# Miniprotein binders against E3 ubiquitin-protein ligase makorin (MKRN), part 15

Target 1, 323 residues: E3 ubiquitin-protein ligase makorin (MKRN), of Arabidopsis thaliana (Mouse-ear cress) (q6ids6)
Amino acid sequence: MSDRILCKFFVHGSCLKGENCEFSHDSKDPPNNVCTFYQKRICLYGSRCRYDHVRAASNLPLSSDSESLDRSISTTPSRHLQQQGDNNDGDKSSNVYCIHPREYPICSFAAAGDCPRGNQCPHMHGDLCNTCGKKCLHPFRPEEREEHTKECEKKQKHIEALKQSQDIECSVCLDRILSKATPGERKFGLLTECDHPFCIQCIRNWRSSAPVSGMDVNSTLRACPICRKLSYFVVPSVVWYSSPEEKKEIIDIYKAKLRSIDCKHFNFGNGNCPFGASCFYKHAYSDGHLEEVVLRHLGSQEGETVITDSIRLSEFLGGLQIF
Key: E = the ipSAE of ESMFold2; O = the ipSAE of OpenDDE; V2 = 0.75 times the mean of E and O plus 0.25 times the DockQ between their complexes.

## First folded at step 5 (miniprotein)

Design q3 (from q1 with L32V V34I E50T S52D; at its last look DockQ between E and O 0.23; V2 from the best seeds 0.48)
Fold by OpenDDE base, look of step 5:
Structure q3 (fold): chain B 323 residues (1-323), chain A 81 residues (1-81)
Amino acid sequence: as target 1 above (323 residues)
Amino acid sequence: SKVTIRVTVEGDPEELKRIARSLRFLARELGVKIEVRIETDGKTITVRVTGDPEEVEWFLLLLEILAKKYGAEVTVEEIES
């Protein structure tokens, strides 16, 4: 007896795998429509399963007690009504709904890793993703394949970045930052102008420290504890960067996030933000319009319009606990 | 002119070992010379710092941050001239 399960796609004329099909294309092989994943109570498709959710009948032994009750009920005569059988051989064109291969879901077990049925799985297995090693790529949905590939590569790059970040020590406390006892402290404080690693706690403690008498508060609090380069803000990150481009991406994502948050100092136009239009936070009024960027040209007496650059954003950030 | 400052740090013996490790790293990065002695009780470390006045002051700020982080107390002793 051929242990091969008939290809459902072949039965519907929709099998594009031809001779490379893991399922039988012999119409003599029995159609197994029963979801044995449901029989094993592991069917992840539920009501969306294309297989019959039949429970295995418990073979309770039917005791064969054959009691022979003989009752004789009587012979009333059936009248011969000659129904003229109009043999309208209505060709029951079984509308074989040819489900297009694109409409077939892939096996969720194969997409998650290994399918416990392997090649005997009645569900279509996806193609192997080279990045994650899972049979998750839909053979007939190129858009879903491309989306999965992009997301899978992004996730893999993030895992690699996390792995490289595990050995990074804080330049102040020398703890491996991702190995800190407290989960909330397992963050880097990235400085914009240097590549010295700090844990978020040590760089916050540095930026909140009172300067000793005689040091400029602004210069000391914004200086890197190691190289004294000035960085006006600290970017919290769960990963350390491997390249300048990745550092820039982390900073730009953080800046974009801050731009979505309303500035507490601007307070919808009712407050005064010391940073003005250079603030990292959103300066929107209560009606949702943005503050107009009034470029204050400070004319020097010598006629050079010094655009008062990023320097004044510096002066006030020293006191802001960025939570 | 180079200055020499003596600093005593009191705290938990295991936290003082962490502080001493960090101070030796920071001293190298700042170009200051340090001598770290663990006292016989293990609860006190004496740190002798020698360098340029500005670098010694910067080192002391970092020492105070480390001490505060680990719950240690810092006493700055007299400047050895």
Scores: ipSAE 0.584, ipTM 0.892, lowest interface PAE 0.7, mean pLDDT 75
Fold by ESMFold2, look of step 5:
Structure q3 (fold): chain B 323 residues (1-323), chain A 81 residues (1-81)
Amino acid sequence: as target 1 above (323 residues)
Amino acid sequence: SKVTIRVTVEGDPEELKRIARSLRFLARELGVKIEVRIETDGKTITVRVTGDPEEVEWFLLLLEILAKKYGAEVTVEEIES
C-alpha cells in the first residue's frame, strides 16, 4: 500500500532506471503533471504545454525571486535549438532527462504493431490507433496524431471500398472489373442516372460516335445499355459506391476537377459542345458569363423486316434501319 | 410485331464462351428471347434473337460491342417477319 507518483517516463516507455526508479511503474498511481521545463524557466510550449506550469516561487513565500528570474529568459527570441531541450545533466533535484517528452522517439517495434518486450520495453510506446491497431501515435505530438488519424482513416476507407468492389461485374461483358490486367482497365464507368456497373472500356465503347456505334449519341448511346436512362458523362472511378451519398461524392469530386477547365468545344461561346448542358467542363463566355441550360427532345425509330443473304453485322448497323 | 434475327458469331472458343454468357444475361435484361447453339467446329455460335424490333436492335448493338472486344466476327444470316 504505497503512496507513489506515477513515473512519466515509464508510462511512455522511456524510463532508464527500471526497478531502481524512485517513481511508480504501476499505471494506477497518480501522475505528477508538473512541467519540469517550466520550473527551470525553459519551457517553450507556454500555454500549449500538456504539463502543469507551477512556479517554484509561487509555492514559497519568496515570490519576488522567481519573478526576477522569468524576466531574464525573454531576451532569446529565435533560432533556438528547441528539439534538444535542457542540457543540464548535473541538476540533482530534477535529474530525469534533459529534453522535453515531445522530442522522445517512440518504439519502432510497437509502432510497427508488436513489441516483444511489452511493459518491460525501455522505449516510449505510442498510443494505440484504433483504426490500424498499431501503437504509433506519439503521446506529446498532437499534430502528428491528427495527421495520422486523417490519413489512416482515409486509407482504411479506400481499402474497404476496394474490398467491397472486388466482385462487381460489368453489366455488358460480365468480367470482374477489378481483376482486369492493367490499372487503366481496372476502373468503373459510373453513370449519374443509374446504378448499373460497367467497366470503363465497355461503357466508353458504347458511347463512342465512331462507326462501331453508328447511332444517335444523344438519344441512344448516351443511354444506359441496360435501363436506358440518359447520363451525359461517364465518371471514372477505381471503387464502386454503396450508397447514394458516396455516389454523389464521387461525381462531385470529378465535376469539380473538370469545372476548373474551360471546355474546348464550347470555346467561350464560339463553338458547339456536343455534350451541351450535361458537360462537366466550364461553359463561360469571354466576359465570364455562364451558358444558359437548354432542354432537348429526342426522337424514336420503328423497324421493318426483310429476308437477306448474309451480311456483316457492322454493315447492317451502319446501313438503313429495317425494324 | 416481333422480329427474329439469326446471326453467326465466329471467333476463339474461349471468347465465344464469354460472349454467350453475356448474351444470355443481356437477353434477360432486355426482354428478348435467344437461342444459342455452339456449332460442331467450336469456333462458331449461332444466335437466334426474337423480340420487339427496338429491343432486338439494342441487343445487336451490344453484341457488336462484345464481338469487337473479343475479336469475334458477326454475320447476319436471316431476318424473319
Scores: ipSAE 0.551, ipTM 0.886, lowest interface PAE 1.4, mean pLDDT 71
ESMFold2 (binder alone), look of step 5: mean pLDDT 82; pTM 0.790

Design q4 (from q1 with T4R R6V K33R R37E; at its last look DockQ between E and O 0.34; V2 from the best seeds 0.55)
Fold by OpenDDE base, look of step 5:
Structure q4 (fold): chain B 323 residues (1-323), chain A 81 residues (1-81)
Amino acid sequence: as target 1 above (323 residues)
Amino acid sequence: SKVRIVVTVEGDPEELKRIARSLRFLARELGLRVEVEIETDGKTITVRVEGSPEEVEWFLLLLEILAKKYGAEVTVEEIES
């Protein structure tokens, strides 16, 4: 019997650990019955828990083997057009405008895929793009080749990201997020501090849920429903990420977008933003100048004032009891 | 202290199957002692929750979100402390 427990994230298509996952990615392995509270060392049931008390194995195998598969590009032979010099007759000076090879258009059929005329095409075929498999690279326009390659790689990465995102289920409602009936709900709500997938609706509903008397509103509303890690904002995304780098890129693009939006709390200097310079929104005055970054003194409980240039919104919101 | 709560969820039989699936998943992810039974009529699910007051409340908030999403009604029947 495989002693491996099936990865819950893999079952929901959301495992970012891949081969470095402590849990099995074989669908034949037994379902994950692991006690999440025991993994956090907070299981109140102890030995009477109905869930398996498995410790997270800290085995980071540093497998370094980046095998570079150098696929040799087969050079298609340049057909030397042997001009056979046939004979002598008549003075029709056809001005053969020698069009420079750079000015010749590539065959649109070959650039779209396969040319039905193949090697008998009177038009110049482009070189093969390794990413899209199309003969779309102009042989004599390196700038257009570079532009196409860059756009083609970006498009391919986006298609792959979309494909991987199709199988991601919401950790609350278990719907495949991109397959939701309502198109407006086909969005992920990304959390900054964990990789639990949520549909935008379930995470919004969670963040709008009033706890009953006794829970700290901030700790509950900003916690992940599953892992209780605090995430102060939710990033809406149409794609799920495969790496921490892609997650960071999605978050950074979203933050850049928020920085273009005027802060309603700052209100062009007429209001007070509780977040100050750590706000994701634009703090500009009515004349367009930006709020100066005032260094905030954080009082520690020990009476030391730490001047921090960059209080992360997370650190600032962790100390704010919102009464 | 441990609290035991019995909660009924009433609604459409197909929506209740979805709720029951989600609750069983959430219970496993949270590590909570939850039992989810679909009654013989298929129109009611009985949810038994055992935990700390905080753990039970956390689970009930998720249950309420699921119930509201699927148009189901939630009733707390029994609270044992």
Scores: ipSAE 0.606, ipTM 0.902, lowest interface PAE 0.7, mean pLDDT 75
Fold by ESMFold2, look of step 5:
Structure q4 (fold): chain B 323 residues (1-323), chain A 81 residues (1-81)
Amino acid sequence: as target 1 above (323 residues)
Amino acid sequence: SKVRIVVTVEGDPEELKRIARSLRFLARELGLRVEVEIETDGKTITVRVEGSPEEVEWFLLLLEILAKKYGAEVTVEEIES
């Protein structure tokens, strides 16, 4: 037995969905498919509604005048409405549409920043986004609102970071890093352990230098040229940070990028990475399973590392020689 | 234990001014005794640096980076311990 309701457009020869129709094209199925939104004078589908638009007998106690509701529902573009609504024989006496609030479109002109009709526009205007100043937030689609808000704030944050980065000079060459000739040159080389700014070229050249005598090349060249703090990685960035939180975000984005690359030292579980859980590269076994991350000390916030059971001293000291 | 070294840097006058500015900045930041003199022809800088061997080599590595960046040639003239 069929549980479907008869398609009224099929009965009139007007259904364009064919076999993909959600309603029955079997004339034996029941046709009683009353639109509850129409009964409440709030259906926004009009002649496109697949439910029957039937007025209830006798007056409804909560009935309101039809002009006030009809004025509020005229946000559908007239081109699309005309193309879809003119060929149906039933229910021409009502211009009311059956649209769920989440499906109701907003005015594209208001969403783009300027609607020529202003407050007199017959279309629904989105809520104002306080960040970009556009009426683009759909009142009934919270997922779209959240997505726009996050993306809009991210864009504005990036613009502010670029403005604050314009005057920053490299601590070696004193050039303004963002005033360099090419996009590849307009990058900071950020050190994880200190806040001295460098252009990417100067800090890379520093770390690739070869001392002539008396210096430990690895510990010297991994040190900041100015303050001598050791940083294992140079993190490239097109923007400089103004807070520790922004610095962490830049570093985390770079770490995530490196985690897509298999760690040479881990070698799919066949080797030992001297950096362990601190390594930025991917520690995946040959079957693709990732190495379990081990917390060093339960409840500790100081960041100190507690040696876990069965770690041999030679293994531990071998890893520290690099630092 | 202290080394005194004198180097000359030859290059384009405008690039040498940039190098001289950077060297004076680095000397202050590193706490090194460095004298930077632009010669009268504007095509040569004389740099006098004094410090421990490690401090002097550290500074000379930075000088080499700047010289390569601006297409300048560096010559060691004197070394005194």
Scores: ipSAE 0.624, ipTM 0.906, lowest interface PAE 1.1, mean pLDDT 71
ESMFold2 (binder alone), look of step 5: mean pLDDT 78; pTM 0.719

Design q5 (from q1 with L61M; at its last look DockQ between E and O 0.40; V2 from the best seeds 0.62)
Fold by OpenDDE base, look of step 5:
Structure q5 (fold): chain B 323 residues (1-323), chain A 81 residues (1-81)
Amino acid sequence: as target 1 above (323 residues)
Amino acid sequence: SKVTIRVTVEGDPEELKRIARSLRFLARELGLKVEVRIETDGKTITVRVEGSPEEVEWFLMLLEILAKKYGAEVTVEEIES
């Protein structure tokens, strides 16, 4: 019997660990009874939990095998056009305008894929782009080659990210997020502090839910519905991330967008923003000057004032008991 | 203290199957003792939740989100303490 327990995230297409997952990615393996809260050290049931208290095995084998696949680029031989000098005496000074090779356009058919004339094409074929497989790289225009390569890699990375995102299910409604009937709902709500996937609708509904009597509203509504980790904001995304780096990039792009939007609480200096300089929104006055970064003193319970230049909004809001 | 709550969810039979699937998934992820029964009419699901008051409330909030999403009605029937 395989002692491997099926990855819950893999079942929902949301496993970021891939081959480095401690859980099986074979659909034939038994579903896990593992306590997700115990793995996060937040299980309130302790020994009375009906789920298995398995710790995540920290066995990252550092497999260092950078096999350099040196794929030898077969140099296609430059056809030397041997000018056979046929000596025919005809004085027709045909002004052979020697068009510089840089000015010759590449074959549009070869650049789009395959040229139907192949090697008999009267037009210059571009070099093969390794990313798109098309003969679209101009041999004598290095700037256009670099631009194409950069755009092509970016486009390919986006296509792959979209492909991997298709199978991601919402942790609440179990719908494939990108397959939702309503196009406007085909968005992820990314949480900063965990990798649980949510559709934008389910996470918005959670964040707008009223807890009944006795829960801290802020702790409840900002918690992940699954793992209770606090995330102070939700990042809307059309793609799911495959790595922590891609997640960071999506978050940073979203934060950069928010920094262009004036803070309604700061209100051009006429209001009070509870987040101060750690706000994601623009704190500009009516004349366009920015709020000066006032260093906030965080009182520790031990009476030491730590001056932190970069109180993350998360750290600031974690210390705010909003009464 | 442990609380047991019985909740009835009424709605469309196909939407209730989706709700029941999600509730069973959430119960497993949350570590909660939840029983989800689809009644013989297919128009009602009975949900029994056992946990702390906080855990039960957390699960009920998720149930209400699912019910509202699928146009189902939620009735809390019994609270056993």
Scores: ipSAE 0.706, ipTM 0.937, lowest interface PAE 0.6, mean pLDDT 76
Fold by ESMFold2, look of step 5:
Structure q5 (fold): chain B 323 residues (1-323), chain A 81 residues (1-81)
Amino acid sequence: as target 1 above (323 residues)
Amino acid sequence: SKVTIRVTVEGDPEELKRIARSLRFLARELGLKVEVRIETDGKTITVRVEGSPEEVEWFLMLLEILAKKYGAEVTVEEIES
């Protein structure tokens, strides 16, 4: 004969035993409402628990370890007085479905933001996330709560940055940068030394120009088209910044990303990179070790020491065209 | 020394209005004496820019970027300064 007690995990759609389950998967069979975690003195749901908290005879917890104090509470040896019978006889008890509160799923509807049953839902609802307003924080999985909180705050910060970036116009073409047709066009080109906004296309085209009449290419193309401050790098970003700290963060993330990509011009030590020590890309040899960067000191006849790096920004922009 | 350059920009009328708007903005930001006129056919802009040779070339490089972006053709001639 089949078991008369309804499998609580079948009811929740989470029975791991499937057809091998010794509890009933027939919805007509009665449920066992007694909380086994409470009987073992390890129920962490408290008043939130959906099962009856009924004290039973002292029994050993299902955990592999018991402290001496916990064993003092459970005085009776398990061999002589056990509430769980021999599994070889096919004994059906709620103990075969004793799952730690950390393993209990939360209601997927509440986690998505709207549970149709509200306060009358028979499933456990997660705690409210103050950032997104969803009941998605598992009460007993602090690692998942922390992970969600970090990701949710990051997403909200990004959304706010996008909202603040919507009205920003390119200082050359005057188009709203985030209203452009393609994702590749919806990027800012940040200059490290000034705060003039440019769409990535306009500032890259500026740096690809060929000045005539004796203008120095490097100092002209590295200059901001508006204020003429020199910036060696153009940093693409899908958002604009509201503070110098946000600007620095955008720049640092971009530099770190490029240093994970092998420089084509360095070519694992077999080529000559025109950007030298100022290159954003990785200069690694075939064996994987990195090129050591040595700043050279240029002496002056006046006794002053000048440190200089050579860079051709127009050659560099080829690697930054579209991201 | 100051030079004066006349530039003729030909292209689509809607794109030329965007170019003219940008050129007027750039003239103000760069502090350059620039006159921008959209001709009556709407397919031609006449631009007159006055400044030092470096200032004029700087402005013309920006004009070239705008013309390329919007598919316009540019003709440049120097006027007696």
Scores: ipSAE 0.680, ipTM 0.914, lowest interface PAE 0.8, mean pLDDT 72
ESMFold2 (binder alone), look of step 5: mean pLDDT 78; pTM 0.715

Design q6 (from x13 with E21R A22S; at its last look DockQ between E and O 0.40; V2 from the best seeds 0.00; counts 0 for: pTM E .736 < .8, other shape alone 10.07 > 2.5)
Fold by OpenDDE base, look of step 5:
Structure q6 (fold): chain B 323 residues (1-323), chain A 103 residues (1-103)
Amino acid sequence: as target 1 above (323 residues)
Amino acid sequence: SKVIILVVVEGDPEELKRIARSLRFLARELGLKVEVRIETDGKTIVVIVEGSPEEVEWFLLLLEILAKKYGAKVTVTIEEGLTPEEAEKLIEEIRKKVEELAK
C-alpha cells in the first residue's frame, strides 16, 4: 500500500505539478489532511490546526557515493630566474607615512566576495562575515564590524522571510499571494487572532461584503472566512511570518505607523472618533497635545468600575473602511 | 433545518477551474456537503451545497467574492427548511436533472 498522502490539489483537479507531484494522484489514497504549513514548520495554529501535523519523513537516502577523484596535481618545476642585482644607491628618503591600521582600507574585491589576488593582494583583506560569507569585516574598526553584522543578519532574515512567503496561498482565492499579477495586490492581510493567510484584496472584499440575511454584520465581517475567529483589524504585510514573535513584530510596526497618522474622525478635536481611546490613529489636538485616554468606566449601578476590556469595538468598527 | 443551494457559475473556462478549486476548498473548510461539477462546455460549473442556513450563507458570501474577482456570472437557487431526508432526496433530484441537462 503506497504510504503516499493524496494530493489535495489533484483531488480538486488543480494540481499543476502533474506526475512530478510529491503527493499521490491516486484517488484511492487517504485524503490529504496534512498541514503543509506544519511540514514547512510555519504553522502557527499548533493543536488548533484543522490539518494533521505530520512531519515529512526525511527519507532522503544518504547516497554514500564516495567517488575518490584522485586528482594528481602535477608539480610543474620552479624555474629559478636569477635576477641580477643592479646596485643603484639612490638615497630616496621615502617618507614612510605610517598609516594607522584603522585608516587602512580593506580590499573591495574581498569585501564583495572573493579576491582574485588571494593572499598576494596588496590590500588588507577584511575578516569573514559568518552570515554573508564575505571578507568584509574591517579588522581594526569594531564599530563598522558591528554595523555590518547587524545589517547583514537583518537582511538575511528578510530574504529568508521573503523566500518562505513565496509559497503562501490565499485561503479564499488560492493564488500565491506574492505571485499575483497586480503588484499592489502582492500583500498579505494578516489577521491578529488566526494565522489563515489572505491576500489583501480577498480579506478587504470579505470585510466589505453584505450578509444577505439577519446575520450580525459585525461578527460575520470581522470573522476569519475560514475559522470564524474575530480579528478587529487587518495588517497589510509584504512578508508572511514564520513565528508568533515575527507576527507580533509586523503587527507592532504597523500599529506604530498608524499611531503616527492623525485620526480623520478625531480631526484634531473638532470631530468625534467612534473608536475613542481604542483608535489606532493619533488623537492629537491642533496644538499637538494628545487626547487623554479617558478610560470609559462603565459604572455598574453598584459603584464598582468594571474595566470591561469587552467594549464591543465590534459595533463601531462596522462602518469604517480601514483603507 | 437543512438548506440546499444549486449554484450555477458561468464564465471563462480557466477562471471557472480556479473558482471550482476555491469553492471545493472553502466548502471543505466550512464542513459543507458539496458537489462541484464542470459542464462539458467548460463554461459552466454546477455546485450543489447542503448545510445549515448559517453555513450556506457564509459560503454564498465567499462565492460572491470569487465571482466578483473572476468576473463570473452566478445564479443561485435555494431550497430551505428541509429535513435531512428531504434534502437527500432533493440532492438526488437535482443531480439527475443536472445530468440530463449535460447530455
Scores: ipSAE 0.299, ipTM 0.729, lowest interface PAE 1.1, mean pLDDT 73
Fold by ESMFold2, look of step 5:
Structure q6 (fold): chain B 323 residues (1-323), chain A 103 residues (1-103)
Amino acid sequence: as target 1 above (323 residues)
Amino acid sequence: SKVIILVVVEGDPEELKRIARSLRFLARELGLKVEVRIETDGKTIVVIVEGSPEEVEWFLLLLEILAKKYGAKVTVTIEEGLTPEEAEKLIEEIRKKVEELAK
């Protein structure tokens, strides 16, 4: 009695075996805390498993080595071995009540940010997410932890970028760009070659202007209104940047969106794109193969293509408002 | 080849204050000699720009963007260069006409 493991069904009034039970009906006996998945060599949680990892009495370790080396001794997440031991354990009542901790839900109140029961809560509380400060990370579901971490960091990074962008004013109209009335107006127009901020409306209107003094339209309208550096593309963004790395990320995200759209000028290899290697749109042949860009330190297709083919950038970028 | 150009901008008083603020900023950033005067009716701005023909057109393109944005009417009174004395005399004539029109 004192050496037996407490029957969990007896404690909850559910034991169907009565006097024939192999577990103790003495409430002073300890409960079974041994992980059955480990004893069947199918527990993939290793040191994170909160159940005891002990082996049943085994007299001959040599008989288990040959098959175990290939699949079952790995601590990495992988498939469980299908063993005959499942039937043996099923016939033995001793292993019926070990449930893998991955199957337990975490407390939804703690996961939402505040559990009114605190330390007295009967439910498992998740691990703390350092980014949002909520106890929402399931200790035994690593795929959910990684998913939350990625989404939470992305959301927080965006919120912080928005906060840093709130006071940025357009270099033409001086309006705070993120205080404009509509979501479509609350966009920056990034120039790739300089750091002057513009609202998307002002920089697009600049590029669509019609000078009358005989100024070269491309060299005038592709220039920054303030510093006159040439930028062939205007990149719309809902946030501004604090570093060159953040600027590059914004530009790369926009390029990635445009690369899902076939370039009408490349026309699957049947036409010439005036932007060449500098083009943000997809240059794919009819078989789906992408155009190979050959760049060397001494030469660049992006510069030569733009010089060879003159096109008003505002005409090319007019379609970007649809994207 | 420096020129002095006088531009009259008419519109809503609140929008004209925003235009005037932007024009003064742009003048500083571009290094141009620009004077912006909001007339007593609050519905008229007089802009005096001095620079090369290219510098003046660059500034006027930006002024046109601001006028379109805020629904203001732009009238260029003289496109040829003025002396400062001639500009002041023309400004006074405009003030007289604005007062006559205000009724």
Scores: ipSAE 0.591, ipTM 0.823, lowest interface PAE 1.1, mean pLDDT 69
ESMFold2 (binder alone), look of step 5: mean pLDDT 75; pTM 0.693

